VH-VL binders against q8wyp3r787to878. Designs and how they scored, part 23

Target 1, 92 residues: q8wyp3r787to878
Amino acid sequence: FQNYLRVAFQEVNSGCTGKTLLVRPYITTEDVCQICAEKFKVGDPEEYSLFLFVDETWQQLAEDTYPQKIKAELHSRPQPHIFHFVYKRIKN
Key: E = the ipSAE of ESMFold2; O = the ipSAE of OpenDDE; V2 = 0.75 times the mean of E and O plus 0.25 times the DockQ between their complexes.

## First folded at step 15 (VH-VL; framework fv_romlusevimab)

Design t01 (at its last look DockQ between E and O 0.80; V2 from the best seeds 0.00; counts 0 for: pae E 3.2 > 2)
Fold by OpenDDE, look of step 15:
Structure t01 (fold): chain C 92 residues (1-92), chain A 118 residues (1-118), chain B 108 residues (1-108)
Amino acid sequence: as target 1 above (92 residues)
Amino acid sequence: QVQLVQSGSELKKPGASVKVSCKASGYTFTKYAMNWVRQAPGQGLEWMGWINTNTGNPTYAQGFTGRFVFSLDTSVSTASLQISSLKAEDTAVYYCARFWSYYGMDVWGQGTTVTVSS
Amino acid sequence: SYVLTQPPSVSVAPGKTARITCGGNNIGWKSVYWYQQKPGQAPVLVIYYDSNRPSGIPERFSGSNSGNTATLTISGVEAGDEADYYCQVWDTSSYHWVFGGGTKLTVL
């Protein structure tokens, strides 16, 4: 595991911006979300979550998952697809 | 609808060869790796390997080298498994299964029964 | 080679909860997939990436993974749930998919 995670911030009005987070392998999605809230200056973090975008599909990640684990495995997959971690609003 | 349709059952003598086909439909064939899984009678699932449907490069699991050959015909979205010098122990159901990255082997063929008997 | 260990069989009464375990060294740091196979049929993916359900899979099916054990939980077991269940992981060392030995779930 490398100690970095690229996360895109998706906002309706401003589009997408990306930041590289320096994080340990065992960091949880919850922790990543907290970092994202701070880095992207989100005022209502309870309305946001971390999503995995892969092959035209969206997957909301549970708080107790490990994004670095996901990243490592997806890179090692046979014939892998491009994927992105996206911090964005939860649709209600 | 995404689906994999395999060729019909085969009955072969020891030493013969068999070719099992797996035709894909409902999705871009060359976008997803294709896996092959063997299941002997009354036994569990055994991963045989996979083939890159874009490059055609096969990877064989341990124990499935030599007599087993994965191939493609992308023009008809078909993956094939050829087994040469058949043995009685090759008697099994053979499955093809699409691999969808994060989502695993989400689509399976119906299986092809290969029986090797004297 | 990486090895997954499943109990050969599990029995459960209708309406009760079945738990099928899948043991593996540090499996909690792997992504576990679960497949259901009924007699004469091809396997069906029921859990992907530890705890996610594909479309069409009932909420009765759930998965967890931590430490050295992954677990498939089937609540409110129905007669139709009787099948063989297989866990699966990707071994990054050998670049192999690895299946467990399978568990036969019998509904009493």
Scores: ipSAE 0.790, ipTM 0.943, lowest interface PAE 0.7, mean pLDDT 95
Fold by ESMFold2, look of step 15:
Structure t01 (fold): chain C 92 residues (1-92), chain A 118 residues (1-118), chain B 108 residues (1-108)
Amino acid sequence: as target 1 above (92 residues)
Amino acid sequence: QVQLVQSGSELKKPGASVKVSCKASGYTFTKYAMNWVRQAPGQGLEWMGWINTNTGNPTYAQGFTGRFVFSLDTSVSTASLQISSLKAEDTAVYYCARFWSYYGMDVWGQGTTVTVSS
Amino acid sequence: SYVLTQPPSVSVAPGKTARITCGGNNIGWKSVYWYQQKPGQAPVLVIYYDSNRPSGIPERFSGSNSGNTATLTISGVEAGDEADYYCQVWDTSSYHWVFGGGTKLTVL
């Protein structure tokens, strides 16, 4: 539950795929990006970041934020929040 | 544009009831919880609770589990706060505020002043 | 229930930096929101999720959150920044929003 993070990978040429990551509860966005770079085999990881897509808006997550904290808060809030964590290019 | 418009200010006697309405426009009303926040004269903000605008299920903060009732009319995108058996200490400005997911209480109504006076 | 503590007031000279604190046990694990309320007006969201600004909020407003303290920082303070400022968190265990008591910012 608290050890899983679903992340979609968005790439113009590859489309969109997703993976469920097994992560520590207090993992940082920076660490998630490092895991994603390996799992999705990107060659230029400095050009990517983790984003939150929520209610038709995008937010780039700062490296010292905690995706599991955000996930837990969004799940506990009233009414379903349709959200996705997306690993994608910063200039896209 | 997203907007919350509240009903006009009310002057009431102790023991009466009041209903404060909050009409939403510019977004899908049933996707976002509606919060109620009280501010007594010269005091800070006090969260009263919310209502799930899809199911109509309210959640009340501890001090508001009695005379306060949240309700909806989704056909006109309106949330309402009813206060029964009004007391002098109910004198306050009452705000509705939309909770927009990650962004918090991003849109507030203009406030409705309820004054309870003998 | 979770408690947020704010100083009741902060005074800052024009052009200087104001720092408004919000104390809470392990608040660094919570996401902090900040609201500005000018006299006679409804509150306005100025910071969400610790450090993000909504559209239309100047870059001189910034936020941080670590350990037991979150801080709203206003650099280059202007007279128009005089307001009450409230911190807020979502408490996942109780499903409650919690407001701090508010801080009145006075520019000189």
Scores: ipSAE 0.362, ipTM 0.835, lowest interface PAE 3.2, mean pLDDT 89
ESMFold2 (binder alone), look of step 15: mean pLDDT 94; pTM 0.954

Design t02 (at its last look DockQ between E and O 0.83; V2 from the best seeds 0.00; counts 0 for: pae E 4.3 > 2)
Fold by OpenDDE, look of step 15:
Structure t02 (fold): chain C 92 residues (1-92), chain A 118 residues (1-118), chain B 108 residues (1-108)
Amino acid sequence: as target 1 above (92 residues)
Amino acid sequence: QVQLVQSGSELKKPGASVKVSCKASGYTFTKYAMNWVRQAPGQGLEWMGWINTNTGNPTYAQGFTGRFVFSLDTSVSTASLQISSLKAEDTAVYYCARWYSYYGMDVWGQGTTVTVSS
Amino acid sequence: SYVLTQPPSVSVAPGKTARITCGGNNIGWKSVYWYQQKPGQAPVLVIYYDSNRPSGIPERFSGSNSGNTATLTISGVEAGDEADYYCQVWDTSSYHWVFGGGTKLTVL
């Protein structure tokens, strides 16, 4: 599949902005988070994680998952729905 | 509450036709694809195919073309499976199951037993 | 066609851990779903996307997937866990959903 991943950055005060990341197919969520921290200039990356928003639900992705795998799978599903990868703060 | 309710058991002769219905409730019917799964007595689950509940376009798995027809009545949130020219080998429990995107086949009908016997 | 291979049966004593495998070529790069089916009942989704539990599924149920094997793990097995378990994947080549042959879990 394609070596890009669209990730939205969600901030309470600044809204939501998106960036297209050029990433390898086997990149982990942990690695994506590191890239996001750099791209979005996040100073406290430990408070952020990568989330999947699909069908009106949120899923926090474990660090050892593969976002590109998830992307590829969701695109191939019957009657697919729009989904988003979102880098945002973890709610504690 | 999201649920799928299927029609009752059927007893048919070889060569006859049967139509199994699956009525959905508790969610937007046309938003999620509907799957059909067959399970012969003492056997495993077998995916028959799915129907796009928005377009009505069916996709049949290999081995389920010809005599098997998926259809919709969106006005009553119902998916149907019709089997024509029934054979003894069609004896099985037939399930409808909603495909809930990322979350798999999360809701199943209770199943409909179709028995084909002379 | 893509094939999923499950052991026909697995036996486990109460309180112990049951592991049900699902073999498939490069299955680690597929998303695996697991279903539980008790006698006379419809299947119930117990794991989605390799390792996620739907609401209402006990934490005793867990899933993993890597290489050529996906595994459903049931810790602290209870009598009520006795059932048939099926793995499932999407075959991108044939555009089919594929079920494993199923595994009968017996609680001794």
Scores: ipSAE 0.485, ipTM 0.887, lowest interface PAE 1.1, mean pLDDT 94
Fold by ESMFold2, look of step 15:
Structure t02 (fold): chain C 92 residues (1-92), chain A 118 residues (1-118), chain B 108 residues (1-108)
Amino acid sequence: as target 1 above (92 residues)
Amino acid sequence: QVQLVQSGSELKKPGASVKVSCKASGYTFTKYAMNWVRQAPGQGLEWMGWINTNTGNPTYAQGFTGRFVFSLDTSVSTASLQISSLKAEDTAVYYCARWYSYYGMDVWGQGTTVTVSS
Amino acid sequence: SYVLTQPPSVSVAPGKTARITCGGNNIGWKSVYWYQQKPGQAPVLVIYYDSNRPSGIPERFSGSNSGNTATLTISGVEAGDEADYYCQVWDTSSYHWVFGGGTKLTVL
């Protein structure tokens, strides 16, 4: 389908801000984090990571994973669920 | 506590039918597809298909598009597998397994042994 | 019909590292799941999405996936790890789950 990835930015002391990123199908989590650091203007990008939130659970995504692959697989399941990619601090 | 509890083992003759039930507890039954997996004696795991627990729509793997029927009773959070015209080759353990979003088949029933023997 | 190939058996001494392979065409672009099955028991999920552990799975279980091979690695192998191990993928082209043939891990 599309080369778009919706990512929410969560900051501990403020609300949640989302952006739709134009990305290649094989973009890595590391590259998404780099884009997010720039787009959300974080000063300490090493303290952040990309997380998957699904079914009330959080999963930190390893840097060598592919968010678009994860998205495609979750959409292909027979009973798709609401999920979110969230750029947030690792130590929360 | 998420659990899948299956019906007891069955001894059947060729040509008979059997119905294996799988009762779910500890989660919202209609949120997650229910898979059926077969394991013949001494063999590996074989995916048979799944049923959409919200709509009741089944999907069958190749080789299971015939005598095998998946069904639901959502009022008691139960999925069932019916096998008609039983053959000796249907002798196996049959498992139900929940497909949990991101985590794959995270919870399995204890298995139901179906033995088909003359 | 996507095929996963596993060695039928692997032997390892207690305390050593076991590596169980799962071969498939371009499996590195798929998400790989691993299940442990002990005799007379249902399978238990031990690795999801290539390298993640469910809650309760010891950190000595790890997974990797690149190219045409995924690997389940069990460090510090214990007698209780003796089991059959299955790899699995979701094939988005056929909408099928696919299991490997299984690998019997023997701990001597």
Scores: ipSAE 0.265, ipTM 0.819, lowest interface PAE 4.3, mean pLDDT 89
ESMFold2 (binder alone), look of step 15: mean pLDDT 94; pTM 0.950

Design t03 (at its last look DockQ between E and O 0.86; V2 from the best seeds 0.00; counts 0 for: pae E 5.0 > 2)
Fold by ESMFold2, look of step 15:
Parts: C-alpha cells; structure tokens; sequence
Structure t03 (fold): chain C 92 residues (1-92), chain A 118 residues (1-118), chain B 108 residues (1-108)
C-alpha cells in the first residue's frame, strides 16, 4: 500500500530540490500535483504540473495518468533509463 | 536525422544462413536498445527480442532462443540478426526498431524480406 | 504469455469515427502503444502510453485504456487512414513486448 515517488521541484532562478513522497500505488498525476503544491508551498498551483524528463525531453503528464505505473514500467525495461519526475511551471 | 537502414532482401534455400544488418545514424547508438520484429506474409507483427546496444546483451522472445542471434558492431552503429538452418517458415519481413525509452519503438528500418524456398 | 486480442477488421464511412479495440486481462494497468502500418511500409507509432500522440500525429487520433480494453479512436476518418493497426504492451512478468494480432481498417 505504501510506496515512494521521487519528485524534483523546479523553480525559476533556483536550484532543483527533490523530495521522496510517500504515496499509494494507484496515485494519479492530479493527486501528486496536489501533494507537491502543499509540500513545496507554491502559491499558484494552477500554473504547475508534473512532468517526466527522459532522454532530454519533457512530457507533461495528463492528470489521469499514474506515475507509479510509469516508474515501474521504465525500471523493468532493459538498458537503464535515467528519468525524473519534475513538478514545475507549465511555461518554463 | 534519425534513421535505420537495413540490408537488402535475400533469397535462400532451406538449411542456409542469412544475416540482416541494421545501420543506425543520427543518434547515440549505444544509448537505446535495438528491437527485431518479424512479419510473415499476410500476418501480424511478432516481437523477436532486443539487444542492449551498450553491453551487447541480447534478450530473445519465446520461440526465438535457438537459431536466431542478435549481434552488434558499435564502431559502425550496426545491429545484426543472423538466422541459421533456415526453414520455409522463416520467410518473412524482418524489421529493426529503436526503443526510445518512454516512447516505445519510434524509429523503424525499412524491413528486409527473407525468402526461403526450395 | 500475455495475450492481446484485436478484431480482424473494422469498417467505417469517411468522416465517421473508427474505434479499434485491444482486449487483454487487466490491460488498464498496462501502458498501451498503437502502430499504423500501410501496405509495403514499416509500422509508424501513433499512440504511446495509452493516450499520448507523438509529434506529427494528427489530433483526430486518440487513445484510451481502462479495465480489460484499450481503444484507438480515429475521428473524422479519411481514406488515408486505411491501414493495419496494432496494439502493443510491455509485459512485466515476461519482460517482453507483446503485439496484438492487428486490425485492418477499411474506409468505405
């Protein structure tokens, strides 16, 4: 039931800070964004979203996706994949 | 531009061997696994397996653990499929396809037709 | 091994919506990819991770995935959409890619 998701917080003009979130296995991207808004204390949460950074590309994750599913699938595939979940401004 | 170019079509007799090559360009070859996919005439796509282009470690799908060998020459960004002891049932188009992490098999070679006839 | 089931064919009138299904046990908890293959050509990725479009794929292509069924939806179908369509998943238990049997879309 308990699981972990590493999320980086990226803000303009500051270094990237990361937190390991305690989340349930079936958490949605929408719920992760709500947790991140609280944990990172952002004042304008509607301007942020969760992104996947992989292979030098950014992908904004739709609200009804499951970050734990994405993490599990990327980890299970051969040839190691370096990726990050990043909570950041949509227009950054 | 990212491109996979395969060797030309082959006509072979049963019992012979064939080697299909797949030359990559436009990206870091050793960063992304290379898949092999078979399509027999009038049939669907069948995943044969893939090879880790950094380590050379192959993974074969069930049914492809015998006469099929994946190999690399990273100095020329080339993956190869060798099929030994060819049978009529090996007649197919063989594709190489790059695995791009989250995005799946985003770039495919043009396909190589191998025909095995007596 | 994990099995994906597709209808062999789907027919749709031009301008209508085509829905191509991909059945699998608990497929809603797997990530589904869709490929288009025109005669004599290599497959082209049209949907990844259930519902995302690669660059260059028109917005009329969309995907969904829940329960035991994933669906590729093509709205405003054009004659150029006639092709074979394959679903694909990564199967954790075998560490294998699995393709569906393919669906021939006919526009008539």
Amino acid sequence: as target 1 above (92 residues)
Amino acid sequence: QVQLVQSGSELKKPGASVKVSCKASGYTFTKYAMNWVRQAPGQGLEWMGWINTNTGNPTYAQGFTGRFVFSLDTSVSTASLQISSLKAEDTAVYYCARYWSYYGMDVWGQGTTVTVSS
Amino acid sequence: SYVLTQPPSVSVAPGKTARITCGGNNIGWKSVYWYQQKPGQAPVLVIYYDSNRPSGIPERFSGSNSGNTATLTISGVEAGDEADYYCQVWDYSSDHWVFGGGTKLTVL
Scores: ipSAE 0.158, ipTM 0.797, lowest interface PAE 5.0, mean pLDDT 89
Fold by OpenDDE, look of step 15:
Structure t03 (fold): chain C 92 residues (1-92), chain A 118 residues (1-118), chain B 108 residues (1-108)
Amino acid sequence: as target 1 above (92 residues)
Amino acid sequence: QVQLVQSGSELKKPGASVKVSCKASGYTFTKYAMNWVRQAPGQGLEWMGWINTNTGNPTYAQGFTGRFVFSLDTSVSTASLQISSLKAEDTAVYYCARYWSYYGMDVWGQGTTVTVSS
Amino acid sequence: SYVLTQPPSVSVAPGKTARITCGGNNIGWKSVYWYQQKPGQAPVLVIYYDSNRPSGIPERFSGSNSGNTATLTISGVEAGDEADYYCQVWDYSSDHWVFGGGTKLTVL
């Protein structure tokens, strides 16, 4: 796994901004969320989560998953699709 | 809805050739790779390989090189498997299955039974 | 070549919980997919990426993956769950999809 992860921050009023996070290969989604909260200066991180957008679908990642694992596997496919990790508010 | 429909059952003699077709509908055919999976009678699933539906580039699993050919007809959203010089051991059900990246082989054809008998 | 090991068969009484294992070296760091195949039918994806359920798959089906073992768990087993179940992973060394040998689940 590479030591970086691209994460987009989605806000309703400010649009979407991206940051490249330097992270361990086996960092968890929970840890990534903590980094995102800090990097994007989110005051209420409990209302946010990390989402995977791939093939026109959204999926909220469980805290114990490994985003770097997901990234590596998606890059290894013979017919790659565009995907994004997005830090955004959880829908109620 | 997303669907894969395969051609009908085949009965062939040893040494003959067969071509199994898999027609896709309900989605953009060239966006997703197509897998081929073999299942001999009473046996498990065996991955034969896949084909890039955009470039037409096939990848064959070990043991499925030479006599097995993946092809496309994108104009009719169809993937095909051709088996030449058929052997009795080629008797099996052959499945096509769409690969949807993160979501795996999410849609399968109904299977095509190929029987090779003298 | 990478090998996935499944028990040939598992039996369970209706209403009980069935657990089907899939063993593989360091499988916990692979993404495991599970397929259900009923007699005379094509396989159906029931779990993707270790623990995720496709639309239409009952919540009774769950997956886990850690260490050297992935597990498909079916709670509240019904007669209709009787089928063959296959695990699957991508082998980066050979660039192959690899299926387990399959497990026949019998509902007693």
Scores: ipSAE 0.339, ipTM 0.852, lowest interface PAE 1.5, mean pLDDT 93
ESMFold2 (binder alone), look of step 15: mean pLDDT 94; pTM 0.958

Design t04 (at its last look DockQ between E and O 0.80; V2 from the best seeds 0.00; counts 0 for: pae E 5.8 > 2)
Fold by ESMFold2, look of step 15:
Structure t04 (fold): chain C 92 residues (1-92), chain A 118 residues (1-118), chain B 108 residues (1-108)
Amino acid sequence: as target 1 above (92 residues)
Amino acid sequence: QVQLVQSGSELKKPGASVKVSCKASGYTFTKYAMNWVRQAPGQGLEWMGWINTNTGNPTYAQGFTGRFVFSLDTSVSTASLQISSLKAEDTAVYYCARYWSYYGMDVWGQGTTVTVSS
Amino acid sequence: SYVLTQPPSVSVAPGKTARITCGGNNIGWKSVEWYQQKPGQAPVLVIYYDSNRPSGIPERFSGSNSGNTATLTISGVEAGDEADYYCQVWDTSSYHWVFGGGTKLTVL
């Protein structure tokens, strides 16, 4: 598995910012959210989640999923998929 | 709504050819690979391969090189499967299925029954 | 090529829990999809990426995947759940989609 994961942070008053996280290959979405809350210095981490933007669709990732697994599988397919992992607010 | 509509069932003799069509609607056809899946009577699902709908490049599973040809007509959002030199063992239902990267094979055609008998 | 192994059948009484397994070497490191196929019908996606439900699939359908086994769990089984169930993975080493052999769920 890869040791790096690129995550974009979507927030008000700034363009999208991104960081490349050094992560364990089997990191969970829950763990990524914890790292993102610290790296992006959010004060209300319970209002945020990790999302996958792929094929023009947003999907909130469940806490027990593995972003590195998703990344590796999407990269291995012959037809290209533009995708991004995005840490952003869960809207009501 | 996303939909795949396949051509009607075919009754063929050994040695003939058949073309199964799969017309897509409700989405951008060229953004999602099209899969072909075979199911012989009473048997499980068997992946035959897929075609890149943007480039037209097919990938065939082992055992499906030779007599099986995938093709596209993007002007009418249609994928096709041609089977030549039909054998009795080709008797099956043939499905097209769109693979939406995160959602799996999320939309399937209704299936086309090809029956090969002498 | 990569092999997925499913039991050929599972029988469960109405209202109980069905567990359908999909065995594969290190399958926990792959993402698993599950499909339901009723007689005479096309397959329908019921679980994607191990544990997610598409819109319209009831919460009583759930999935898990770890080690060498992925499992589709159907709680509160109803007569309408009687179908064949297939697991699927993408095999990175061969660049092939692989289906399991299918499991017939009988509700009795």
Scores: ipSAE 0.080, ipTM 0.771, lowest interface PAE 5.8, mean pLDDT 88
Fold by OpenDDE, look of step 15:
Structure t04 (fold): chain C 92 residues (1-92), chain A 118 residues (1-118), chain B 108 residues (1-108)
Amino acid sequence: as target 1 above (92 residues)
Amino acid sequence: QVQLVQSGSELKKPGASVKVSCKASGYTFTKYAMNWVRQAPGQGLEWMGWINTNTGNPTYAQGFTGRFVFSLDTSVSTASLQISSLKAEDTAVYYCARYWSYYGMDVWGQGTTVTVSS
Amino acid sequence: SYVLTQPPSVSVAPGKTARITCGGNNIGWKSVEWYQQKPGQAPVLVIYYDSNRPSGIPERFSGSNSGNTATLTISGVEAGDEADYYCQVWDTSSYHWVFGGGTKLTVL
């Protein structure tokens, strides 16, 4: 597993900006969200979550999942599609 | 509606050849890899390999090299499996299954029964 | 080659909970898919990426994966759940999809 994770920050009025996070292989989605909150200077992190965008579908990742596991799996599978981890507001 | 429709049942003699077709509809055929899975009577699922629907490059699982050939006709969104020099042990149901990156093998054909008997 | 081990059969009374295991070396660090196959039918994906349900799959179906064991759990089992269930993983070393041997679930 590589020790980096690319995460895009999506804001309604500012579009998307990306950052490369240096993270351990077994980092949880919860931990990634905390890092994102700090890196993107989010004041209300409880309103945000980490999402996986792949094949034109969105999936909110549970806090106890492992983004690095997901990344590794998607890269290794046959004929993979482009995917993104996106830190954005949870829709109510 | 996304679906895979396979060709009908086949009855062949040993040594003959058979070609099973799998026609896709409801989605962009070349975006998703196509897998082939064999299931002998009363046995489990066995992955035969896959074909890249964009490049046409096939990958065969161990034990499915030589007599098994994957091919495409993208003009009609169809994947095909050809088995040559048929043996009795090739008697099985053969499935095509689309691979979706996040969702696994989410769409399957209805299966094609190939019976090899003297 | 990577090997997945499933019990050949599991029996459960209607309304009870069925648990089907899938053993594999360090499977907890793989993504596991589960397929349901009823007699004379093609397999149907019921769980992907360990614990996610495709659209149309009842909430009674759930999945977990940790250590060396993945588990498909079917709560409130119904007669219609009687089928063969297969786990599946992608083997990154051999570049093969690997199926378990399958488990026949019988509803008593």
Scores: ipSAE 0.451, ipTM 0.869, lowest interface PAE 1.0, mean pLDDT 93
ESMFold2 (binder alone), look of step 15: mean pLDDT 94; pTM 0.954

Design t05 (at its last look DockQ between E and O 0.71; V2 from the best seeds 0.00; counts 0 for: pae E 10.6 > 2)
Fold by OpenDDE, look of step 15:
Structure t05 (fold): chain C 92 residues (1-92), chain A 118 residues (1-118), chain B 108 residues (1-108)
Amino acid sequence: as target 1 above (92 residues)
Amino acid sequence: QVQLVQSGSELKKPGASVKVSCKASGYTFTKYAMNWVRQAPGQGLEWMGWINTNTGNPTYAQGFTGRFVFSLDTSVSTASLQISSLKAEDTAVYYCARYWSYYGMDVWGQGTTVTVSS
Amino acid sequence: SYVLTQPPSVSVAPGKTARITCGGNNIGWKDVYWYQQKPGQAPVLVIYYDSNRPSGIPERFSGSNSGNTATLTISGVEAGDEADYYCQVWDTSSYHWVFGGGTKLTVL
C-alpha cells in the first residue's frame, strides 16, 4: 500500500483536474470523499461520490470500501488496464 | 454479444499432442488477456495461466510449464492451448476465459473435453 | 502458495438461505470472485470484487468479505441454484489466480 491516491475531479464547465491525496492504506471511500470535498472546494458534497473508471466502465464506490485496497489489487493484476478514481456528481 | 467458442472434444493416445482453440467475438480481442483453466473429472477448477493478447506473452502457472503452450492468432481473434506428450492425467475439460481487470474472468468458453486413453 | 478453503458441500431447503464460505489468510484484503458451475456447463461469474453482481445475476446472490472469510449468500434458494460454487482470488506473491476447492450446493 502506497500512502498516496490520485483522484480526478470531474465538473461541468471546469474540465477534469487531478490531485494527489496523501492517505493511509485503510482510509474509506467516505473519508476520501470528505478530503475531496475540501480540496476541490465542493459546496454540496452530498451530491458527489467517488467513482472507479476501469476497462471503460464506471463503478460508484460504496462508502465503506477501501480505495487503496482497490488500487493495490488492480496494480497487481496481469495485463492491468489504466484506471482512475474520479470524484464527480452522482447522476439522478 | 461477447462470447468464446472452443473447439470440439478430443480423444488422444498417450504421447500424442492436442490443440484446443478458443475463438472470441463481440469485443476487441487484443484488449483483454485470455486465461486457461483445467478441470479434471470430478475435480475443481485449476488456473493454468494466461496469455497477453496484445503482446502474445504467455504466463504459465506452476505445474503447467513445458508441455503446455499458449498461442494466438489475432487475425481471427483466436487463442489456442497446445498440450504435447499427453498423459492420462491430462484428461480434463479445458476452458478459456477472458480476463477483465475489475470483473475478473467474466466470459468463459463452453469447454473442451480432452480424453487421453490407451 | 495461497490456499482457499471451502466446505465440500452445503445443503439447504428450498426458500431458505445458503451460505458458502471461503477461507483464506487475510482474504478480507483481497478481491474475491465467485463462480457458479452447473453440471456439464462452464462456470459463470456470479460475484466480482467481494460483493458486486454482474448483470443478469439475481439479487438473491450476495457476497461479503472480511477478516479471513469470504461468504457467498444465496437467499430464497431455488432448485436451479443447485451447482458447484468456487471462490477465487489473485495471489500477489505467486502471481497466480487461485481457486477454492469448490462447494457443492444441494437443494433438498
Scores: ipSAE 0.040, ipTM 0.774, lowest interface PAE 2.8, mean pLDDT 91
Fold by ESMFold2, look of step 15:
Structure t05 (fold): chain C 92 residues (1-92), chain A 118 residues (1-118), chain B 108 residues (1-108)
Amino acid sequence: as target 1 above (92 residues)
Amino acid sequence: QVQLVQSGSELKKPGASVKVSCKASGYTFTKYAMNWVRQAPGQGLEWMGWINTNTGNPTYAQGFTGRFVFSLDTSVSTASLQISSLKAEDTAVYYCARYWSYYGMDVWGQGTTVTVSS
Amino acid sequence: SYVLTQPPSVSVAPGKTARITCGGNNIGWKDVYWYQQKPGQAPVLVIYYDSNRPSGIPERFSGSNSGNTATLTISGVEAGDEADYYCQVWDTSSYHWVFGGGTKLTVL
């Protein structure tokens, strides 16, 4: 059960704050968003989503994707990639 | 404008050598691995291997050791495939394809046809 | 090494749904990619990570992956969808990309 997922929180007036989440394998993006909404104390969670920032590109993650699986695949692939999971407003 | 432009088609005799080039533009060349994929006439896609564009270290799939060499010229953002001692069965279209982390092989060159005929 | 198996061909009438399968041992634990290749052209990525579409790929393309089978589904098939379709996985145990044998989709 012991897995870590680092998630940054980005807010227009607050910059970035990061938290390391202890989550189960196969947690969905939807579930991660629920955890983030609680941990980052957002009042309007429907306006936020989990994004992947990799190779200078932002991608909104669909609710039925698996961030831990994405993380594992990025670590296993050729050539190092710096990536971040970011919980942020959809309309930024 | 991310683009891979390959060198032109080649007609060769058995025993000759060929070099297929793949010039990248619109992105940081050394950030993304370059794959080579073969497609013989009427057949499917076959992964030949990849080269780390930052270190120059190649990895070859089974069956592509020996006569197949991947190389780079990072000063001109170009990956190359050298095939030595050409055989008739090397007749195929050869593609370069960029690996983009989450998306797999998201950008492909137009393909280079190598024909080996006596 | 790891093997992906696809049917050689699938025929479907215009407006109907095409389903192209990709079989592999425990493929449900792998990320599956799908490529479309029209005659004389380079492949184009249409599905990544089992079910996601790159920008510009119509919503009628969808993917699923569970157990030993991944499936590319094309709803509302058009004549322009006639192509060869390849599944692909990155095998993390061997560090190899593996392609399926390809499936020719014919729109009749």
Scores: ipSAE 0.006, ipTM 0.653, lowest interface PAE 10.6, mean pLDDT 86
ESMFold2 (binder alone), look of step 15: mean pLDDT 94; pTM 0.955

